# VHH binders against Aminopyrimidine aminohydrolase (tenA): the designs that were tried, part 21

Target 1, 224 residues: Aminopyrimidine aminohydrolase (tenA), of Halalkalibacterium halodurans (q9k9g8)
Amino acid sequence: MSFAASLYEKAQPIWEAGYNHPFVQGIGDGSLEKSKFQFFMKQDYLYLIDYARLFALGTLKGNDLQTMSTFSKLLHATLNVEMDLHRAYAKRLGISAEELEAIEPAATTLAYTSYMLNVAQRGSLLDLIAAVLPCTWSYYEIGVKLKGIPGASDHPFYGEWIKLYASDEFKELADWLIQMLDEEAKGLSSKEKAKLETIFLTTSRLENEFWDMAYNERMWNYNG
Below, E stands for the ipSAE of ESMFold2; O stands for the ipSAE of OpenDDE; V2 stands for 0.75 times the mean of E and O plus 0.25 times the DockQ between their complexes.

## First folded at step 14 (VHH; framework vhh_7z1x_3)

Design z113 (from z99 with K57R; at its last look DockQ between E and O 0.69; V2 from the best seeds 0.00; counts 0 for: pae E 4.5 > 2)
Fold by OpenDDE, look of step 14:
Structure z113 (fold): chain B 224 residues (1-224), chain A 123 residues (1-123)
Amino acid sequence: as target 1 above (224 residues)
Amino acid sequence: QVQLVETGGGLVQPGGSLRLSCTASGFKFSSYSMNWVRQAPGKGLEWLSGISSSGSRISYADSVKGRFTISRDNAKNTLYLQMNSLQPDDTAVYFCARGFAYRGYYETYFDSWGQGTQVTVSS
């Protein structure tokens, strides 16, 4: 069993809980309130900004030119293409670009992205990969599962989201990250692998927190 | 080591057809989008067509739409380009390129290339 496969198995209880979360299920059956999805889209915008920063760190941490280049491409694509697509999608959902730029991070968003940035900055390339892989991998699986629900992909608000994450391109990214993880993990000690596992499971849990945040439209537990 | 090897190039007359192949090794072929690009003499690289890892998504440049067909056989680790109605301006070195795709945007990003195969269209 590959290292990534072992991580996948360990994360299944978490990912299953995520898939079964009312937010995700609501996307699938179309019952999710639009305002909750809008909340998600707004916070996801902030997430994507920090996600881009992670790709920049990937270039920095890369062990060879090809890896560095790939992360550079991811960075470019995120900043110069994906962000525009996100804004366009958000606009169709009634969220203006100005509104997106004015969004403040929720506690969960802040915790999630800060954690990833922290482990990526302090750690190795593999730490970064372990941190980002759950969102890519799990989102693809969620997308594929939801796409399998009759009518889900045709939903006027959520269909595009489902199609995006169920796409081959998203799978390809996940596969690349998995390959990188497995290749580099071959030389790691048990202690190092344990660290990566912790990171992987932590960001997996944070994904669930992100779903819950969106579903409850929760900025902070305590308003001040 | 990633390796891409193009074959099938040659000399054809205008209006003729040619089928290019690209054999991949050194990586999990089925996990990557693949592309065909070409470079004509004195010109820059031109993207022609791309196909996603599973083949579910295919795209073409306007210059080759309706004439070229991209396909892949993941079991054989092979990418194909059927070129019909070839014209003199299709003369170029043709490359297969491993694609980099992210959230539906993949046409302009490549990370690995073959040596290329020469296609010459001339009377």
Scores: ipSAE 0.454, ipTM 0.756, lowest interface PAE 1.3, mean pLDDT 93
Fold by ESMFold2, look of step 14:
Structure z113 (fold): chain B 224 residues (1-224), chain A 123 residues (1-123)
Amino acid sequence: as target 1 above (224 residues)
Amino acid sequence: QVQLVETGGGLVQPGGSLRLSCTASGFKFSSYSMNWVRQAPGKGLEWLSGISSSGSRISYADSVKGRFTISRDNAKNTLYLQMNSLQPDDTAVYFCARGFAYRGYYETYFDSWGQGTQVTVSS
């Protein structure tokens, strides 16, 4: 069993809870209220900005020119392709470009992005990979599962979300990160692997908090 | 060691057809996008076509749309290019290349290449 496969197995209770979350199920059956998806799209815009910063850090920390080049391309794709698609999708949902630029992070968004950036800045390339892999891999898993629901991919609003995360492009990203994790984890001690596991499971849990934040349209638990 | 081996090139008359194959080894073929690229005599590299890891997304350069068909067989670790209606301007060395596409149609990198196979279209 590979190291990534062991992490996958340990994360299953967390990822299954995410798949079964009302937000995710509502995307699949089409019942999710538009306002909750709009909230998600606004917070995801902020997430994508910091996600791009993770790829910039991956470029800096890459162990060889091939890895640096791949992270550089991911940085470019996030900033200049994914962000444009996100803005276009947001516009179809009634969210203006001005609204997107004025968004403030919810507590969960801030915690999630700050955790990943802190781990990536302080740690190794492998710590960065462990932090980012769960959202990539679990989104692919969710996309594939939802695509299996009859009619889900044809939904006028949510079908495109499902197709994006079930896509070969997203699978290829996940597979690349998995390959890097397994290659770089060879020869690590049990203590070193335990630290990576903690990171991996933490961002897995933060993803579920993100679903819950969006479903409840929650900026802060204690607003002041 | 990543290895890509092209076969199926040769001499063909204008209007003819050829089918190129690329056999892959040394990596998980089903995890990567694959591409065909050619280099005509005295010219630079020209990207022709790409296919995503499952085969669900395919793209073509305008110069070959409607004449060339890319496909893959992940069980056999093989990439194919069916080339129809060949013309003298298609004369080139044809390479298969391993790629990686993410969140866009045009963001690929080619980190491994085959040795190439010569295609010559002549009377």
Scores: ipSAE 0.253, ipTM 0.667, lowest interface PAE 4.5, mean pLDDT 90
ESMFold2 (binder alone), look of step 14: mean pLDDT 85; pTM 0.867

Design z114 (from z99 with T108D; at its last look DockQ between E and O 0.70; V2 from the best seeds 0.00; counts 0 for: pae E 6.5 > 2)
Fold by ESMFold2, look of step 14:
Structure z114 (fold): chain B 224 residues (1-224), chain A 123 residues (1-123)
Amino acid sequence: as target 1 above (224 residues)
Amino acid sequence: QVQLVETGGGLVQPGGSLRLSCTASGFKFSSYSMNWVRQAPGKGLEWLSGISSSGSKISYADSVKGRFTISRDNAKNTLYLQMNSLQPDDTAVYFCARGFAYRGYYEDYFDSWGQGTQVTVSS
């Protein structure tokens, strides 16, 4: 069993809870209220900005020119393709560009993005990969599962989300990160692997908090 | 350790057909986009076609659109190029190249190349 496969196995209770969360199930069956998806899209806009920063850090921390080049291209694609697609999708959902530029992060969004950036900045390339991989990998898993629901990919609001994360391009990103994790983890002690596991499981749990935040349209628990 | 081996080149008459194969080893073939590139005598490299990891997204250069068909068999770790209606200006060394597809970004990053196979179109 590869190291990534062992993390996948350990994360399954967490990822299954995420898949079964009313937010995610509502995307699949079309029942999710539009306002909850709009809330998600606003917070996800902020998440994508910091996701791009993780790829900038991956470029900096890459162990060879080829790895650095790949992260650089991912950074470019996130800033100049993904963000444009996200803005276009948000507009289709009734979210203006002015609204996107004015968004404040919810507490959960801050916790999630700050955690990932902190471990990536303080740690190695492998810490960065462990932090970011659950988001990438679990979204692909969810996308594929939801795509299997009849009619889900044709939904006027949620179909594009499903197709995005079930795409070959997203699979290729997830697979590349998995391969990097497995290659870089060769020869690590059980203690070193346990540290990476903690990071991986923590961002997996933060993803579930993100679903729950969006479902409840929650900015802050105290004074809103 | 990454190896890409092209086969199926040869001599053909104008209007003829060839099918090129590229056998991959040393990496997970199904995780990568794959490409065909050619180099005619005395010319630079010309990208011809690319195919995403599952085969669901395919692109062609205008010069070969309608005549060439890219495909892949992930169970056999093999990339294919069916070339029809070959003309003398298709004479080139044909290379298989491993890519990494970025969402909406060009498939122009090729980190591994095969040795190439010669295709010669002449009467």
Scores: ipSAE 0.060, ipTM 0.550, lowest interface PAE 6.5, mean pLDDT 89
Fold by OpenDDE, look of step 14:
Structure z114 (fold): chain B 224 residues (1-224), chain A 123 residues (1-123)
Amino acid sequence: as target 1 above (224 residues)
Amino acid sequence: QVQLVETGGGLVQPGGSLRLSCTASGFKFSSYSMNWVRQAPGKGLEWLSGISSSGSKISYADSVKGRFTISRDNAKNTLYLQMNSLQPDDTAVYFCARGFAYRGYYEDYFDSWGQGTQVTVSS
């Protein structure tokens, strides 16, 4: 069993809980309140900004030119394509560009992206990969599963989201990250692998927190 | 080690057809989008077509739309390019290029390529 496969296995209880979360299920069956999805889209915008920063760190941490170049391309694509697409999608959902630019991060968003940036900055390329892999991998799986639900991908609001994450490009990205992880993990000690596992499971849990945040439209637990 | 080997190039007359193949090894072929690019004499690289890992997404440059068809056989680790209605300006070295699709965009997202195969269209 590859290292990534072992991580996948250990993360299954978490990912299953995520898939079964009312937010995700609501996307699938179309019952999710639009306002909750809008909340998600706004916070996801902030997430994507820091996500781009992670790709920049990927270039910095890359051990060879090809790896560096790939992360650079991902960075470019995120900043110059993905963000525009997100804004366009958000607009169709009634969220203006101005609103996106003005949005403040929820506690969960802040925790999630800060954690990833922290482990990526402090750690190795593999730490970064371990941190980002759950969102790419699990989202693809969620997308594929939801796409399998009759009518789900045709939903006027959520269909595009489902199709996006079920797409080959998401799978390809996940597969690339998995490959990188598996190749480099061969030379790691048990202690190092344990660290990566912790990171992987942590961001997996944070994904669930993100779903819950969106479903409850929760900025902070306490007003202030 | 990533290896891509293009075959099928040759000399054809204008209006002729040619089918290129690219055999991949050293990586999980089915996990990567693949592309065809070419380089004409004295010109830079030109992206022609891309196909996603599963083949579900395909794109073409305007210069080859309607004439070229990209396909893949993941079981054989092979990429194909059917070229019809070839013209002299299609003369170039054709490369198979590994890449990744991003939101259906292929044009600038490739990292590895083979040695290329020469295609010459001439009367």
Scores: ipSAE 0.508, ipTM 0.777, lowest interface PAE 1.1, mean pLDDT 93
ESMFold2 (binder alone), look of step 14: mean pLDDT 84; pTM 0.860

Design z115 (from z99 with S59K; at its last look DockQ between E and O 0.78; V2 from the best seeds 0.00; counts 0 for: pae E 4.2 > 2)
Fold by ESMFold2, look of step 14:
Structure z115 (fold): chain B 224 residues (1-224), chain A 123 residues (1-123)
Amino acid sequence: as target 1 above (224 residues)
Amino acid sequence: QVQLVETGGGLVQPGGSLRLSCTASGFKFSSYSMNWVRQAPGKGLEWLSGISSSGSKIKYADSVKGRFTISRDNAKNTLYLQMNSLQPDDTAVYFCARGFAYRGYYETYFDSWGQGTQVTVSS
């Protein structure tokens, strides 16, 4: 099997726990309290800013002009298209522009984004891909699974989230990252692959921490 | 190595129809958005239509909306363009292009192109 397929299989206990988390299940069946989704959307806004920085680093670290061009386009789309859509979605959820400007990162958000940026800045393009791929890939998997629930895609607030992550556009991003992971991993030793596995599983776990943070509306355990 | 091969061009009278095909090889066709682009004599490239990897989203330029229909068959690695009500200003070389769209409908960027097929609309 491919290296990406082996990572997928090893991550399954973690991704299954994420899919079964009350936050994610509540999106699917419509039971999630609106305040928890609002909390998620605020923290996700901060996440998207650093996600864009990962694409800037991908542009820098790309191994040819075509790869650099693709990451540059992803950076542009994140900053100028996705963030506009995110702001519009937040407004429909009752989150004002003033609230978005005032958002501070929760402890989990800070840890997650700082880990990804540290790995990407210190490492290779492949380390960057291993860090970002679980977020992209697992969100697509969740989107597809939730879309299969009758009525979920029609929910006035959560349906848009489901359709976004089940979309062809998001699948294309995940598939591109998977193809790059497998190509760049050719010829790596078992030891080098184990290092990438640790990165991949760590961001997979941080995603579950993000669901839990949002469900509990937790900024900081103390003085937060 | 990515390869895109267009076929189905030719000479057509005004008001006529043509169906273009683009056969893809060297990549996982079902993982990519696909596009049709044309270049009229002495002009720049004009994007005409795009279709997402599963075919669930389709977009058209205003200049061809209602006259052209894009489709794909992922089992055959083939992209199609049905062109109806052709006019002399549709005369161009038509290219198949592999795209990559992320998070919206606004832009699709192309990283691979076919050699093109000539479409000529005249009497």
Scores: ipSAE 0.289, ipTM 0.687, lowest interface PAE 4.2, mean pLDDT 90
Fold by OpenDDE, look of step 14:
Structure z115 (fold): chain B 224 residues (1-224), chain A 123 residues (1-123)
Amino acid sequence: as target 1 above (224 residues)
Amino acid sequence: QVQLVETGGGLVQPGGSLRLSCTASGFKFSSYSMNWVRQAPGKGLEWLSGISSSGSKIKYADSVKGRFTISRDNAKNTLYLQMNSLQPDDTAVYFCARGFAYRGYYETYFDSWGQGTQVTVSS
């Protein structure tokens, strides 16, 4: 069993809980309140900004030119393509560009992105990969599962989201990250692998927190 | 090591057809989008077509749309380009390039490519 496969198995209880979360299920059956999805889209915008920064770190941490170049491409794509697409999608959902730029991060968003940035900055390329892989991998699986629900991908608000994450592009990215992880993990000690596992499971849990944040439209537990 | 080997190039007359093949090795072919690009003499690289890992998404450059057809056989680790209605301006070295497609933008993201195969269209 590959290292990534082992991580996948260990993460299944977490990912299953995520898939079964009312937010995700609501996307699938169309019952999710639009405001909750809008909340998600706003916070996801902030997430994507830091996500781009992670790709920049990927270029920095890359051990060869090809890896560096790939992360550079991801960085470019995120900043110069995906952000525009996100804004366009958000606009269709009634969220203006100005509103997106004014969005403040929720506690969960801060926790999630800060954690990833922290482990990526402090650690190795594999630490970064371990941190980002759950969102890419799990989102693809969620997308595929939801796409399998009759009518789900045709939903006027959520269909595009489902199609996006169920796309080959997401699978390809996940596969690339998995390949990188597995290849580099071959030379790691048990201790190092344990660290990566911890990171992988942590960001997996944070994904669930992100779903819950969105579903509850929760900025902070306490207002101040 | 990633390896891509293009074959099928040659000399054809205007209006003729040619089928290019690209055999991949050294990586999981089915996990990557693939592209065809070409370089004509004195010109830069031109993206022609891309196909997603599963083949479900395909795109073409306007210059070849309707004339070229991209396909793949993941079981054979092979990429294909059927070229019909070839014109003299299609003369170029053709490369298959492993892609890293992002939201279907195949033309902007590819990394590894082969040695290329020469296609010459001349009367």
Scores: ipSAE 0.528, ipTM 0.787, lowest interface PAE 1.0, mean pLDDT 93
ESMFold2 (binder alone), look of step 14: mean pLDDT 85; pTM 0.867

## First folded at step 15 (VHH; framework vhh_7z1x_3)

Design z116 (from z115 with R103W Y105K; at its last look DockQ between E and O 0.76; V2 from the best seeds 0.00; counts 0 for: pae E 3.8 > 2)
Fold by ESMFold2, look of step 15:
Structure z116 (fold): chain B 224 residues (1-224), chain A 123 residues (1-123)
Amino acid sequence: as target 1 above (224 residues)
Amino acid sequence: QVQLVETGGGLVQPGGSLRLSCTASGFKFSSYSMNWVRQAPGKGLEWLSGISSSGSKIKYADSVKGRFTISRDNAKNTLYLQMNSLQPDDTAVYFCARGFAYWGKYETYFDSWGQGTQVTVSS
């Protein structure tokens, strides 16, 4: 069994809870209230900015020129393609460009992005990959599962989200990160692998907190 | 070690057809987008077509739309280019290129190339 496959199996209770979260199920069956998805899109915009920073750190930490080159292309694609798509999608949902640029992070958004950036800055390339992989991989799996729901991909508001994360392009990103994790994990001690597992499971849990934050439209639990 | 090997080039008369193949090894072929690129004598590289990892998305350059068909067989680790209605301007070395087409772009993100196969269109 590959290292990535072992992480996948250990994360299944967490990822299944995410798939079954009312937010995610509501995207699939169309029942999610528009305001909750608008809240999600605003916070996800901030998440994407820090996600791009992780790819910048991957460029810095790459151990050969090919790896550095790939991360630099992922950084470019995130800043200049995915964020353009996100802005266009937000506009169709009634969120102006001005609103997107004025968003402040919710507590959960700040915790999630700060954890990933801290792990990536202090750690190795593998720590970075372990931190970012659950978001990328679980989104693909959610996208594919929701795409299987009749009519879900044609929903006027949520169908675009489903199609994006079920796409071959997103699969290729997830597969590349998985292959990189398995390649670089060869020869690691059990202690080193346990550290990566802890990171992987922690961001998997933070993803579920992000769904819950969006569903409850929660900036701060105790907004004092 | 990533390896891409093109075959099927040769001499063909104007209006004729050729089918190029690219056999891949040393990587998980089904995880990557694939592309065809050509270089005519004395000219720069021209992207022709790209196909996503599952084959679900295909894009063509305007210069070859309707004449060329890209396909892949992931079970055989092989990429194909069917070229019909060939003209002298199609004379070039044709390269198979491995892509990483993040967010729907094919034509600018290639990290591995084959050695190329010569296609010559003349009487």
Scores: ipSAE 0.312, ipTM 0.702, lowest interface PAE 3.8, mean pLDDT 90
Fold by OpenDDE, look of step 15:
Structure z116 (fold): chain B 224 residues (1-224), chain A 123 residues (1-123)
Amino acid sequence: as target 1 above (224 residues)
Amino acid sequence: QVQLVETGGGLVQPGGSLRLSCTASGFKFSSYSMNWVRQAPGKGLEWLSGISSSGSKIKYADSVKGRFTISRDNAKNTLYLQMNSLQPDDTAVYFCARGFAYWGKYETYFDSWGQGTQVTVSS
């Protein structure tokens, strides 16, 4: 069993809980309130900005030119293509570009992206990969599962989202990260692997928190 | 080590057909999108076609749309390009290129390619 596979198995209870979350299920059956999805899209915009920064760190921490180049391409794609697509999608959902630019991060968004940026900055390339991989990998699986629900991908609000994450392109990114993780993990100590596992499971849990944040449209639990 | 080997090139008359193959090794072929590109004498690389890892998504350049067909066999680690209705301006070295795609939009990157196979279309 590869290292990535072992992490996958350990994360299954978390990922299952995520898939079964009312937010995700609501996307699948179309029952999710539009306002909740709009909340998600707004916070996801902020998430993507920091996500791009992670790719920049990937370029910095890459051990060879090919790895560096790949992260550079991902960075470019995220900033110059994905962000536009996100804005366009948001617009179709009634969220203006100005609104996106003015949005403040929820506590969960801040915690999630800050955690990833922190472990990536302080750690190795593998720490970065371990942090990023759950969102890519789990979203693909969710997308594929939801796409399998009759009519789900045809939903006027949620269909595009489902198709995006169920796409080959998204899978290819996940696979690339998995390959990177597995290749480099072969020489790691048990202690190092344990660290990566912790990161992987932590971001997996943060994904669930993100779903819950969106479902409850929760910015902060307490406003002092 | 990533290796791509193109085969199937040759001399063909205008209106003729060729089928190119690209055999991949040194990486998990089924995890990558693949592309065909060509380079004519004195010209730069031209992207022709791309196919996603599973084959579910396919794209063509306008220059070859309707004439060329890209396909893949992941079990054989092989990429194909069926070229029909070949014209003299299709004369070029043809390369298969490993691609990388992100977020469902069709900006295709390629980071590796083979040695190429010569295709010459001439009467």
Scores: ipSAE 0.485, ipTM 0.771, lowest interface PAE 1.2, mean pLDDT 93
ESMFold2 (binder alone), look of step 15: mean pLDDT 85; pTM 0.862

Design z117 (from z115 with Y102R R103Y Y105S; at its last look DockQ between E and O 0.63; V2 from the best seeds 0.00; counts 0 for: pae E 8.8 > 2)
Fold by OpenDDE, look of step 15:
Structure z117 (fold): chain B 224 residues (1-224), chain A 123 residues (1-123)
Amino acid sequence: as target 1 above (224 residues)
Amino acid sequence: QVQLVETGGGLVQPGGSLRLSCTASGFKFSSYSMNWVRQAPGKGLEWLSGISSSGSKIKYADSVKGRFTISRDNAKNTLYLQMNSLQPDDTAVYFCARGFARYGSYETYFDSWGQGTQVTVSS
């Protein structure tokens, strides 16, 4: 069993809980309130910005030119293409560009992206990969599962979302990260692997918190 | 080490057909999108076609749409390009290129290339 496979297995209870969350299920059956999905899209915009920063760190942490180049391309694509696509999608959902630029981060968003940036900045390339892999890998699986629900991918609001994450392109990114993780993990100590596992499971849990945040449209638990 | 080897090029008359193959090694072929690009003498690189990792998504440049067909066999680690109705302006070195997709998008970059195979269309 590869290292990534072992992490996958350990994360299954978390990922299953995420898939079964009413937010995700609501996307699948179309029952999710639009306002909740809009909340998600707004916070995801902020998430995406910090996600781009992680790719920049990937370039910095890369051990060879090819790896550096790949992260650079991802960075470029995210900043110059993906952000536009997100804005366009948001617009179709009734969220203006101005609104996106004015949005404040929820506590969960801040916690999630700050954690990833922290472990990536302080740690190795593998720490970075371990941190980002859950969102790519689990989202693909969610997308594929939801796409399998009759009519789900045809939903006027949520269909595009499902199709994007169920796409081969999205899977290819996940696979690349998995490959990187598996190759580099072969020489790691048990202690090092344990660290990566902790990161992987932590971001997996944070992903669930993100779903719950969106479902409850929760900025902060305490507004004092 | 990533390796891509193109084969199947040659001399063909206008209106003729060729089938190019690209054999991949040194990486998990089934996890990557693959592309065909070409370079004619004195011209820059031209993207022709792309196919997703599973083959479920295919794209063509307008210049070759309806004439060229991209396919892949992941079990054989091989990419194919069926070229029909070839014209003199199709003369070029043809390359297979490994793609890399961005997060949640349908856009692909290229990070690995073969040595190319020469295709010459002439009467």
Scores: ipSAE 0.119, ipTM 0.582, lowest interface PAE 2.9, mean pLDDT 92
Fold by ESMFold2, look of step 15:
Structure z117 (fold): chain B 224 residues (1-224), chain A 123 residues (1-123)
Amino acid sequence: as target 1 above (224 residues)
Amino acid sequence: QVQLVETGGGLVQPGGSLRLSCTASGFKFSSYSMNWVRQAPGKGLEWLSGISSSGSKIKYADSVKGRFTISRDNAKNTLYLQMNSLQPDDTAVYFCARGFARYGSYETYFDSWGQGTQVTVSS
């Protein structure tokens, strides 16, 4: 069994809970209230900014020039292609550029992005990959499962989200991260692998908190 | 290690057809987008076409639309380029390239290249 496959199996209870969350199910069956998806899209915009920073760190920490070059290209694509696409999709959903620029992070968004950045900054390339892989991999799996629901891909608001994450491009990103994790994990001690597992499971749980945050449109649990 | 080997080049008459193949090894072919690029004598590299990992998305440069067809066989780890209505200006070395991209930008990022195969279009 590859290391990535072992992480996948250990994460299954967490990822199954995410797939079954009312937010994700509501995307698939079209029942999700538009305001909840708008809240998600706003918080996801902030997530993408820090996601780009992870690719900058991946460029810095890469173990060979080819890996560094790939992360550099992902950084460029995220800042200059993906964020433009996100802004265009948000506009179709009724979210202006001014609203996106004014968004403050919810507590969950801050915790998730801060955790990933701290792990990536303190650790190795593998720590970074373990932190980011669950959202990439689980989003692909969710996209594929939801695409199988009749009519889901044709929904005027949610169909584009489903098609994006079921796309070959997104599969290619997930597969590249999986392959790099498995190659770079060769020869690691059991203690080193346990650390990577903790990171992988933690961001898997934070992903579920992100679904729940968006479903409840929750900025903070306490007045502030 | 990643290897990409082009075959199928050669001499062809104007108006003729040629089918290029690129056999891949050392990586999971079905997990990557693939591309064809050419270099005419004394010219820079010209991207021609790209195909996503499953084959569900295909894009062509305007210069070859309607004449060239990209395809892949993931069971054989092979990329193809069918070239029809060839003109002398299509004379070049043709390369396959392994790509990676998000959101339809796959033709921009290549991390591995083949050695190339010569195509010459002449009477």
Scores: ipSAE 0.012, ipTM 0.440, lowest interface PAE 8.8, mean pLDDT 88
ESMFold2 (binder alone), look of step 15: mean pLDDT 84; pTM 0.855

